# VH-VL binders against C2 domain-containing protein 3 (C2CD3), part 13

Target 1, 169 residues: C2 domain-containing protein 3 (C2CD3), of Homo sapiens (Human) (q4ac94r1171to1339)
Amino acid sequence: SSGLLDVGLRYRRSPRTAEGVLAARTVSISVQIIRACGLQAAAKALAEREPALQFSATVGVNASVTTHLSFLPQGEQRRTHPVACSFCPEFSHHVEFTCNLVTQHCSGEACFLAELLEFAEVIFAVYHENTKSASDIISIESCKEYLLGVVKVPTKELLIKRSGITGWY

## First folded at step 4 (VH-VL; framework fv_levilimab)

Design A4
Fold by ESMFold2-Fast, scan of step 4:
Structure A4 (fold): chain C 169 residues (1-169), chain A 120 residues (1-120), chain B 111 residues (1-111)
Amino acid sequence: as target 1 above (169 residues)
Amino acid sequence: QVQLVQSGGGLVQPGGSLRLSCAASGFTFSDYWMSWVRQAPGKGLEWVSGIYSGGSTHYGDSVKGRFTISRDNAKNTVYLQLNSLRAEDTAMYYCARQPYEGSGNAFDIWGQGTLVTVSS
Amino acid sequence: DIQLTQSPSSVSVSVGERVTIDCKSSQSVLYSGNTYLNWYQQKPGQAPQLLIYAASTRESGVPDRFSGSGSGTDFTLTISSLQAEDAAVYYCQQSYSTPLTFGQGTKLEIK
């Protein structure tokens, strides 16, 4: 069986202060994106519909990965830097999401973090970015990306595994 | 020692109210989800209500709108407020903890139980 | 709601014999490689005690004669060599989704 992304997820909670007072009402969800592999097939499929991607399908893609927690707003999405010209890019990317123990649903409803994590997902989207995105000045019109694939990792195991979730997805 | 010590309960008439308490000691209370499970005389176990560490609550259909679960993490205590009690609510009520980190989310520690009798 | 059905409802067995108790779930309780099914033992006048969690992991302090197996929807609790102190009611329970539910229980009596 095939996995495209090598990732790690961990749930870290701040302890209480002395005398039973909560020091912080927040937790940290850490996300590591180690590498992606096997992007040739996705690049080839895209090149059949997008002539501009023909070169990338042959030599390698400029891959970047976005991380989105399904219960957080779109604006909390994070992205790796692009790795140029590779079908097996190494990102070695680490990002942390600071979440309140009481969190807002994307629709504005109040939900509690443990309840949200029981049914939520971490959504990874892998993109190819054009070479012009590397310039110092990028207009919105020239910033183009092409979706190579989506990986979804359920978050329920973050609450039940002390070591977190690690592996290919 | 890890313990859950229950208090409250007793005899009450139909339509009455009671508040059950469950005091935790020997562990980090906020690392656990807490539930109330009841057992009518001679019957099986029925999950009544649960509360996550952050305060999110869930209820069994038979008690929705009548019972309220709450917790005070500073006092290491979980509560169950029973309102509009009916004869069929007569049961032994247990509090139990379940880890949100770990496997199976099983009820690994139970309180001793407190009897609630609803009778005229 | 997820419904758990145990069989048999009651069983009488002699000391030293093997007994199996089955639990069937109305839907899968498997999520991302983890099974949310647990087994409890309740002796008369006592609170329930955890025996097996995550379908097959024995709780600390529980004798080796108790074992759990199964995945998805079909689960079994096995007692390999009954002891007199095993007379109790046994319950399966799912922690997959709310409302949390228990099986109806299996009463184990010693002949």
Scores: ipSAE 0.000, ipTM 0.463, lowest interface PAE 17.4, mean pLDDT 79

Design A5
Fold by ESMFold2-Fast, scan of step 4:
Structure A5 (fold): chain C 169 residues (1-169), chain A 122 residues (1-122), chain B 111 residues (1-111)
Amino acid sequence: as target 1 above (169 residues)
Amino acid sequence: QVQLVQSGGGLVQPGGSLRLSCAASGFTFSDYWMSWVRQAPGKGLEWVSGIYSGGSTHYGDSVKGRFTISRDNAKNTVYLQLNSLRAEDTAMYYCARQPYKSGSLGNAFDIWGQGTLVTVSS
Amino acid sequence: DIQLTQSPSSVSVSVGERVTIDCKSSQSVLYSGNTYLNWYQQKPGQAPQLLIYAASTRESGVPDRFSGSGSGTDFTLTISSLQAEDAAVYYCQQSYSTPLTFGQGTKLEIK
């Protein structure tokens, strides 16, 4: 049915520069985290485990990029500003991930971009921002008691829609 | 009225084990994160372990793999199982609570137990 | 791990004087308008007691002469007019990330 998180994704590439052995080019994945909705079921399940948690608690979203390609950047994270917890919290938050395109698998910029985008995905972890004592990097396991949901948005569609993609996930 | 009452300390040989208990009263125990903080004689405070209301556990680097924190919400009690004890584990061990509700700022240890002495010596 | 460094390590002052204790964090403990830096007082033979939480908020029952200030990485505990009962060791503590860490402590002695 309807998704839980309203997001927008697009990519931009910077001018080519000569870095190292290959002419390197940076590409940025721009992420707009707009709002979440449908948190009632997740909040109910969480309240059964943590009865003290209230809807007045703040919620946040952690966005990260991951890929199965070992030569590409992995695990880089960006967080939204926490907002008051409601069934449809609004973030209106923009973050940007910058990746260096260095690969030996193919030549040409289009091929580099296809390899990056085909296997990458942006992971959104939606959580209550009551109290954090975990590491700088939010892992699903370390935040499991306050985690409301995880949304994964593959980047491969950005190869088709260069103007970006947007919608509920 | 809010109290944390500790027990289970004592003298133990190196390599031995002890189980510390901290019994809570006067508040809704399941709403709070619980931690153990130790203090070697004449030294400063060192956080040892924490257990969150949902049961997630965390440990300080010096005790990871040897100590286990657990809680029993039905008994309003938090425990610390100390295994493979070393002379440097000799300390006063305190249990303390942390509020985690949305209005909680600083996540501070607002209530402390009286302390339980653990001595590791031959 | 976040390291907290207190200065001075010890101080000796007279009743009625003003004292400041500094705490420096190796990284920011500010997140979303909340500061995860707390101050504790420990008198000889007693468990620590919370004085200040969230850098500047006094715990209930703590006298007005105690105040906390600072943000990000640099924090100060101030006692505006020392009383004899304030002789203790004072610790700053961060609750921003695990492992939770304390400063090394500042011993306050009254002349």
Scores: ipSAE 0.000, ipTM 0.482, lowest interface PAE 17.0, mean pLDDT 74

Design A6
Fold by ESMFold2-Fast, scan of step 4:
Structure A6 (fold): chain C 169 residues (1-169), chain A 122 residues (1-122), chain B 111 residues (1-111)
Amino acid sequence: as target 1 above (169 residues)
Amino acid sequence: QVQLVQSGGGLVQPGGSLRLSCAASGFTFSDYWMSWVRQAPGKGLEWVSGIYSGGSTHYGDSVKGRFTISRDNAKNTVYLQLNSLRAEDTAMYYCARQPYKGWSLGNAFDIWGQGTLVTVSS
Amino acid sequence: DIQLTQSPSSVSVSVGERVTIDCKSSQSVLYSGNTYLNWYQQKPGQAPQLLIYAASTRESGVPDRFSGSGSGTDFTLTISSLQAEDAAVYYCQQSYSTPLTFGQGTKLEIK
């Protein structure tokens, strides 16, 4: 949360059979990461703790974003391609998460995906990638990636808003 | 060197409280999810709680409502507040880190703390 | 919750022998081509150490005699030529969903 991220979230039901019967017991949650902007403050803060990154604080960061749904498998995240040397990178990234309608981690069989969405969130982590360091120093932890910020977007409105959730977070 | 150093264990009576701390060094703490895993004497490993870098938390069913995980990214430290302790909570408590990057595989616990013993006895 | 069952619970083998440890998951831990199954080694008095992640990828610094295989619900850890230092308890673990769970452990003793 040291920058602005323009995102969109939509709920999409699984397709029906030719007879109009629901063929699958899953739904898709669509996530769009359109752009990030105003990363100068995050870059400056990062450069203060990582002096080697002072140049990136001046000219722009190599930003990438990971997306994680709080109720899906840990580590089943999606990641944008990095956008080089920019404080306002355009990602135009779209990804879909397939979710079961009934979850095993609910207290009973009556607990459905809709119940989880009332209290769940989509977690976006924005990183700076040092691409030259990654090619030169393979053993460096985090592949020379530095966290710029974390943005959390509640999913509460996904099932009740036709247009989904969109905006800056 | 990448390291997790734990503190805060001890002996406590049933119903008591303890706060465990795990101080990280040698890596960018905010890039990692942090978890607590416990092991009763002579028994197997049990995941207790986890926290995302931004603060979202998850708990095992046996500790929900009694334990609270938290982190201070400025201090590179993760905490576990243990309340309403029971004899069955007696265990070695480990903190461990895990990567959460979308292109990384496994989300495994690649670095573990040395462990902190918690003994609950009447 | 995802339950992991290991077999055998204990095994005693000689230096130089091959040993296999199996781990069965109550449900698939595969999602979008990625397998969320990891293996750890724990020696007496020590914290666990990561051996294998994503079912078959060896952690950096782990000897090549350790290997992992399997997919979906059935997984195996293989030690191709045992050394005395390999005496430990081995655990499989799923990172597919919370609560994260471990197998009950397999105790490996060297004769």
Scores: ipSAE 0.000, ipTM 0.506, lowest interface PAE 12.9, mean pLDDT 79

Design A7
Fold by ESMFold2-Fast, scan of step 4:
Structure A7 (fold): chain C 169 residues (1-169), chain A 121 residues (1-121), chain B 111 residues (1-111)
Amino acid sequence: as target 1 above (169 residues)
Amino acid sequence: QVQLVQSGGGLVQPGGSLRLSCAASGFTFSDYWMSWVRQAPGKGLEWVSGIYSGGSTHYGDSVKGRFTISRDNAKNTVYLQLNSLRAEDTAMYYCARQPYDSWLGNAFDIWGQGTLVTVSS
Amino acid sequence: DIQLTQSPSSVSVSVGERVTIDCKSSQSVLYSGNTYLNWYQQKPGQAPQLLIYAASTRESGVPDRFSGSGSGTDFTLTISSLQAEDAAVYYCQQSYSTPLTFGQGTKLEIK
């Protein structure tokens, strides 16, 4: 199992005038990844199989998080910058997804985004990244990544609650 | 050298089960989404299942409830568990990787060699 | 589900000729400037190989006689000067939404 993520999700539609709202074709879904905690267990479990994580299991991982909205095309992902040597990294990461109000995902017919949000989720994948430290003089072929865990947050309340979704997941 | 090497498969009776494996090497496995695509003899390609780097899974309608895709990022391997097999599941099964960068079209850029699954008698 | 329809289902053309294969999507596969349509070549007894990704970008190592074009719902794969080794089945594929889908394939024979 992986650690916990402190996240926030909000749904915003612009412009706010009645005429502008009727003409608007897009909305913004904002995702904040504030911090992760409890990565010791995931790092320890992985270090038992992966020698590369032995040092990180004792001092901290180099964590990054990818965000994927399940209703967007496969490949629309965002990633935080890595936070070095921490089991409770603070990302203070904010991204916005600009989504069409009407998507093309329903049996060959257009679907409103609100209908997709009823059954969708935001998928956060937490990774450890090997550092590119200048002290490593042996061999650096590529940046190796190790999955620490996955957090899934349902989106069904985004249109119901104006305050959005916040908390640990 | 980037490659996907498949194993498993074989002849099984209707109602039987098989587990297919696809071992990746030469690249950072966790940077890629993995899918299984099958092809019945003389027929076209059909996407069966996909798994994101973070473990989220999706299935084609014909296999929902019967097949399970999973991955072990520590072992660089993706699996497909086939249950309640039917004669119409007879096909060559391929694993394939997809980059998560959207500008690459999330295309299947590397494919395994395929493993044959035959469901009869 | 997004349905992809290819035309023609089969074609026979001489070496050196131009050939075009069309792929029509039941709905748009464009999002945020990226097009989620790809083309594959499959020779008998082999796994498919990627030819073109994102509608128009040629995969590394693919000869420049292959090109892709189109947007939204209508896409075309073109082989400008057919060679004997191009005999294969060609598939378009969308990665825009699950379930991911392929066209029915176009069999290209050389005579």
Scores: ipSAE 0.000, ipTM 0.485, lowest interface PAE 16.3, mean pLDDT 79

Design A8
Fold by ESMFold2-Fast, scan of step 4:
Structure A8 (fold): chain C 169 residues (1-169), chain A 121 residues (1-121), chain B 111 residues (1-111)
Amino acid sequence: as target 1 above (169 residues)
Amino acid sequence: QVQLVQSGGGLVQPGGSLRLSCAASGFTFSDYWMSWVRQAPGKGLEWVSGIYSGGSTHYGDSVKGRFTISRDNAKNTVYLQLNSLRAEDTAMYYCARQPYKSSLGNAFDIWGQGTLVTVSS
Amino acid sequence: DIQLTQSPSSVSVSVGERVTIDCKSSQSVLYSGNTYLNWYQQKPGQAPQLLIYAASTRESGVPDRFSGSGSGTDFTLTISSLQAEDAAVYYCQQSYSTPLTFGQGTKLEIK
């Protein structure tokens, strides 16, 4: 309860296929974003940086979360749908990252995913999306987003816990 | 059409500060990551800092703790605050945009004209 | 950090000749079928310009004499028939992970 974001991480074997040898080269890292809570403090800090933004107890924020694995390219980020008008949004969001078991981020030597996970992180960035500035069709498609906070969850315990990692971060 | 127009360079003594600005026009600014890349006289390109559309920042080790990148999506502008400047920070500073699209290699497709920063005593 | 090494550091070639510039990455810049390796051209007194993105795709407006190839860690920029206006410094760049890095550059001179 001391954290901003309630998440779950799990290391999973890739599904078996008729070509089992090819499938054996990949695993999945599953990420669940269950909810965020206590966004009042983050919203207050954001309003101090952006004076035009107003957050009241009844209005809340329009929160979305991006997920990024530290050893994958930034372009492979995933994003939740925004949850409107809440300081404790429920996302119930689930994504899978397909990762090669061997050869990722290696400078000439084979590297195992387990070696990357020892030092890696899952990075969650929580944003407020301001949708009230839209005035026409083009403006409606534009998105104004503001960073509320960043949560980093180390992946090293995925190597030792078969049930995965769950909790507030 | 699509443009990045830079300002805010100059001559400053060691330990001084400058703020560089890069004003974008002709595209949806919030769809792009923005970076600063510098080039010392006669030398190669060095990535300095980057900022994602939502404001998350990254820095090269040589400038971490001294430089601050920021953006104002309402003004279509990215900034680089240079503090505690050293002689080795003397360079042409470029701003550049980067699509967050993997199929485009997240390449720097549009560059500003450059802003010269000279740190000399 | 991902380090990019270009070879040669400089080359002098006559108009009409073929030129190849190599770029070697200290680790793979390939993920899920996408390659995060780009090439830029910088002429004296100008900002760099994008030539090739994603290892092998030519940027719009770039002449077809420029081509990129390679995968994983080894990449090549080729100019099939050198023209006088191609005298410039060429840089490879990886966008796979931060810090983003550039090769040291290859200076192309016309004899």
Scores: ipSAE 0.022, ipTM 0.623, lowest interface PAE 6.8, mean pLDDT 82

Design A9
Fold by ESMFold2-Fast, scan of step 4:
Structure A9 (fold): chain C 169 residues (1-169), chain A 121 residues (1-121), chain B 111 residues (1-111)
Amino acid sequence: as target 1 above (169 residues)
Amino acid sequence: QVQLVQSGGGLVQPGGSLRLSCAASGFTFSDYWMSWVRQAPGKGLEWVSGIYSGGSTHYGDSVKGRFTISRDNAKNTVYLQLNSLRAEDTAMYYCARQPYGDYLGNAFDIWGQGTLVTVSS
Amino acid sequence: DIQLTQSPSSVSVSVGERVTIDCKSSQSVLYSGNTYLNWYQQKPGQAPQLLIYAASTRESGVPDRFSGSGSGTDFTLTISSLQAEDAAVYYCQQSYSTPLTFGQGTKLEIK
């Protein structure tokens, strides 16, 4: 397994403190997206399907990453700024998801964070961003995104690793 | 008006089964946690089981594996299925509502009238 | 499990007197500034009713003669001027962690 993204995940409250504790109102899941690498093969394959992208495939991609917690609504996803012209973009991006355990859940469910993390995952989607030229003004309203890859990181280990999870996925 | 109306209960033999129902009205049922609390004759209160708005469940150790809590948000009803009943399960069973909000102590603010379960003979 | 111990187990007092009921928790029920201890009143033949939530907040409709105090592990329910209608069993309860637990109850009788 080569890994596409170098990421870090941390739960800010002790797993033992939150586990089984109905009193835990607000907890934070910290996500770091450090860098992506190995995007050349995906970019080349994409450029072969999309002739307009052939130039970018030889010089790099304009990569951005979305982060989605599987138990939160898709509207809660976060996105990095694009990093231009690189097959190994460095994002150094940090985002926190603040969860209210008693009133907020994508399906209307409320439960302990420990129960959610047992079966949840953090979903990273890596995109190439390309916007149509200014000569076609209407097309600029639609940012053209091309999926390069998806990485899923299980959150179960956050229950047993107080220092968090780091590495390539 | 906000209320919880219980039904079910009765006399059953050891090893028998029974299903209790608790029908809610006057509030948005799906926004609340629901619990069952029992009280043996002349004894104190014992929490039995709880279910969150989305269906996540918890049980007291004395009933794990024998009782099942469930809810039907479309019918505004919470249920407690009692299986493998024992003499010590004889009690008045109450359903109770818990509002969301840690500043509210997750307290049982509305209670049903209770339904009696007797396990004997 | 969190164990709650109430004292006294029973008490008999006259109308107009002050009454205190204590509840001791085997561990702290304080988390992130919130206290998960509640008090209920149960009159004979009736379901319990909420009196005090979050250790010290009076439930809507509850007379001001009832008050709650305490923090961490030691809690007190006070009735400042007892009325005949206050004859009941009083329970403390923690909602800090599962299993949720109640104290054994304090029976309050009016002389």
Scores: ipSAE 0.000, ipTM 0.481, lowest interface PAE 15.0, mean pLDDT 79

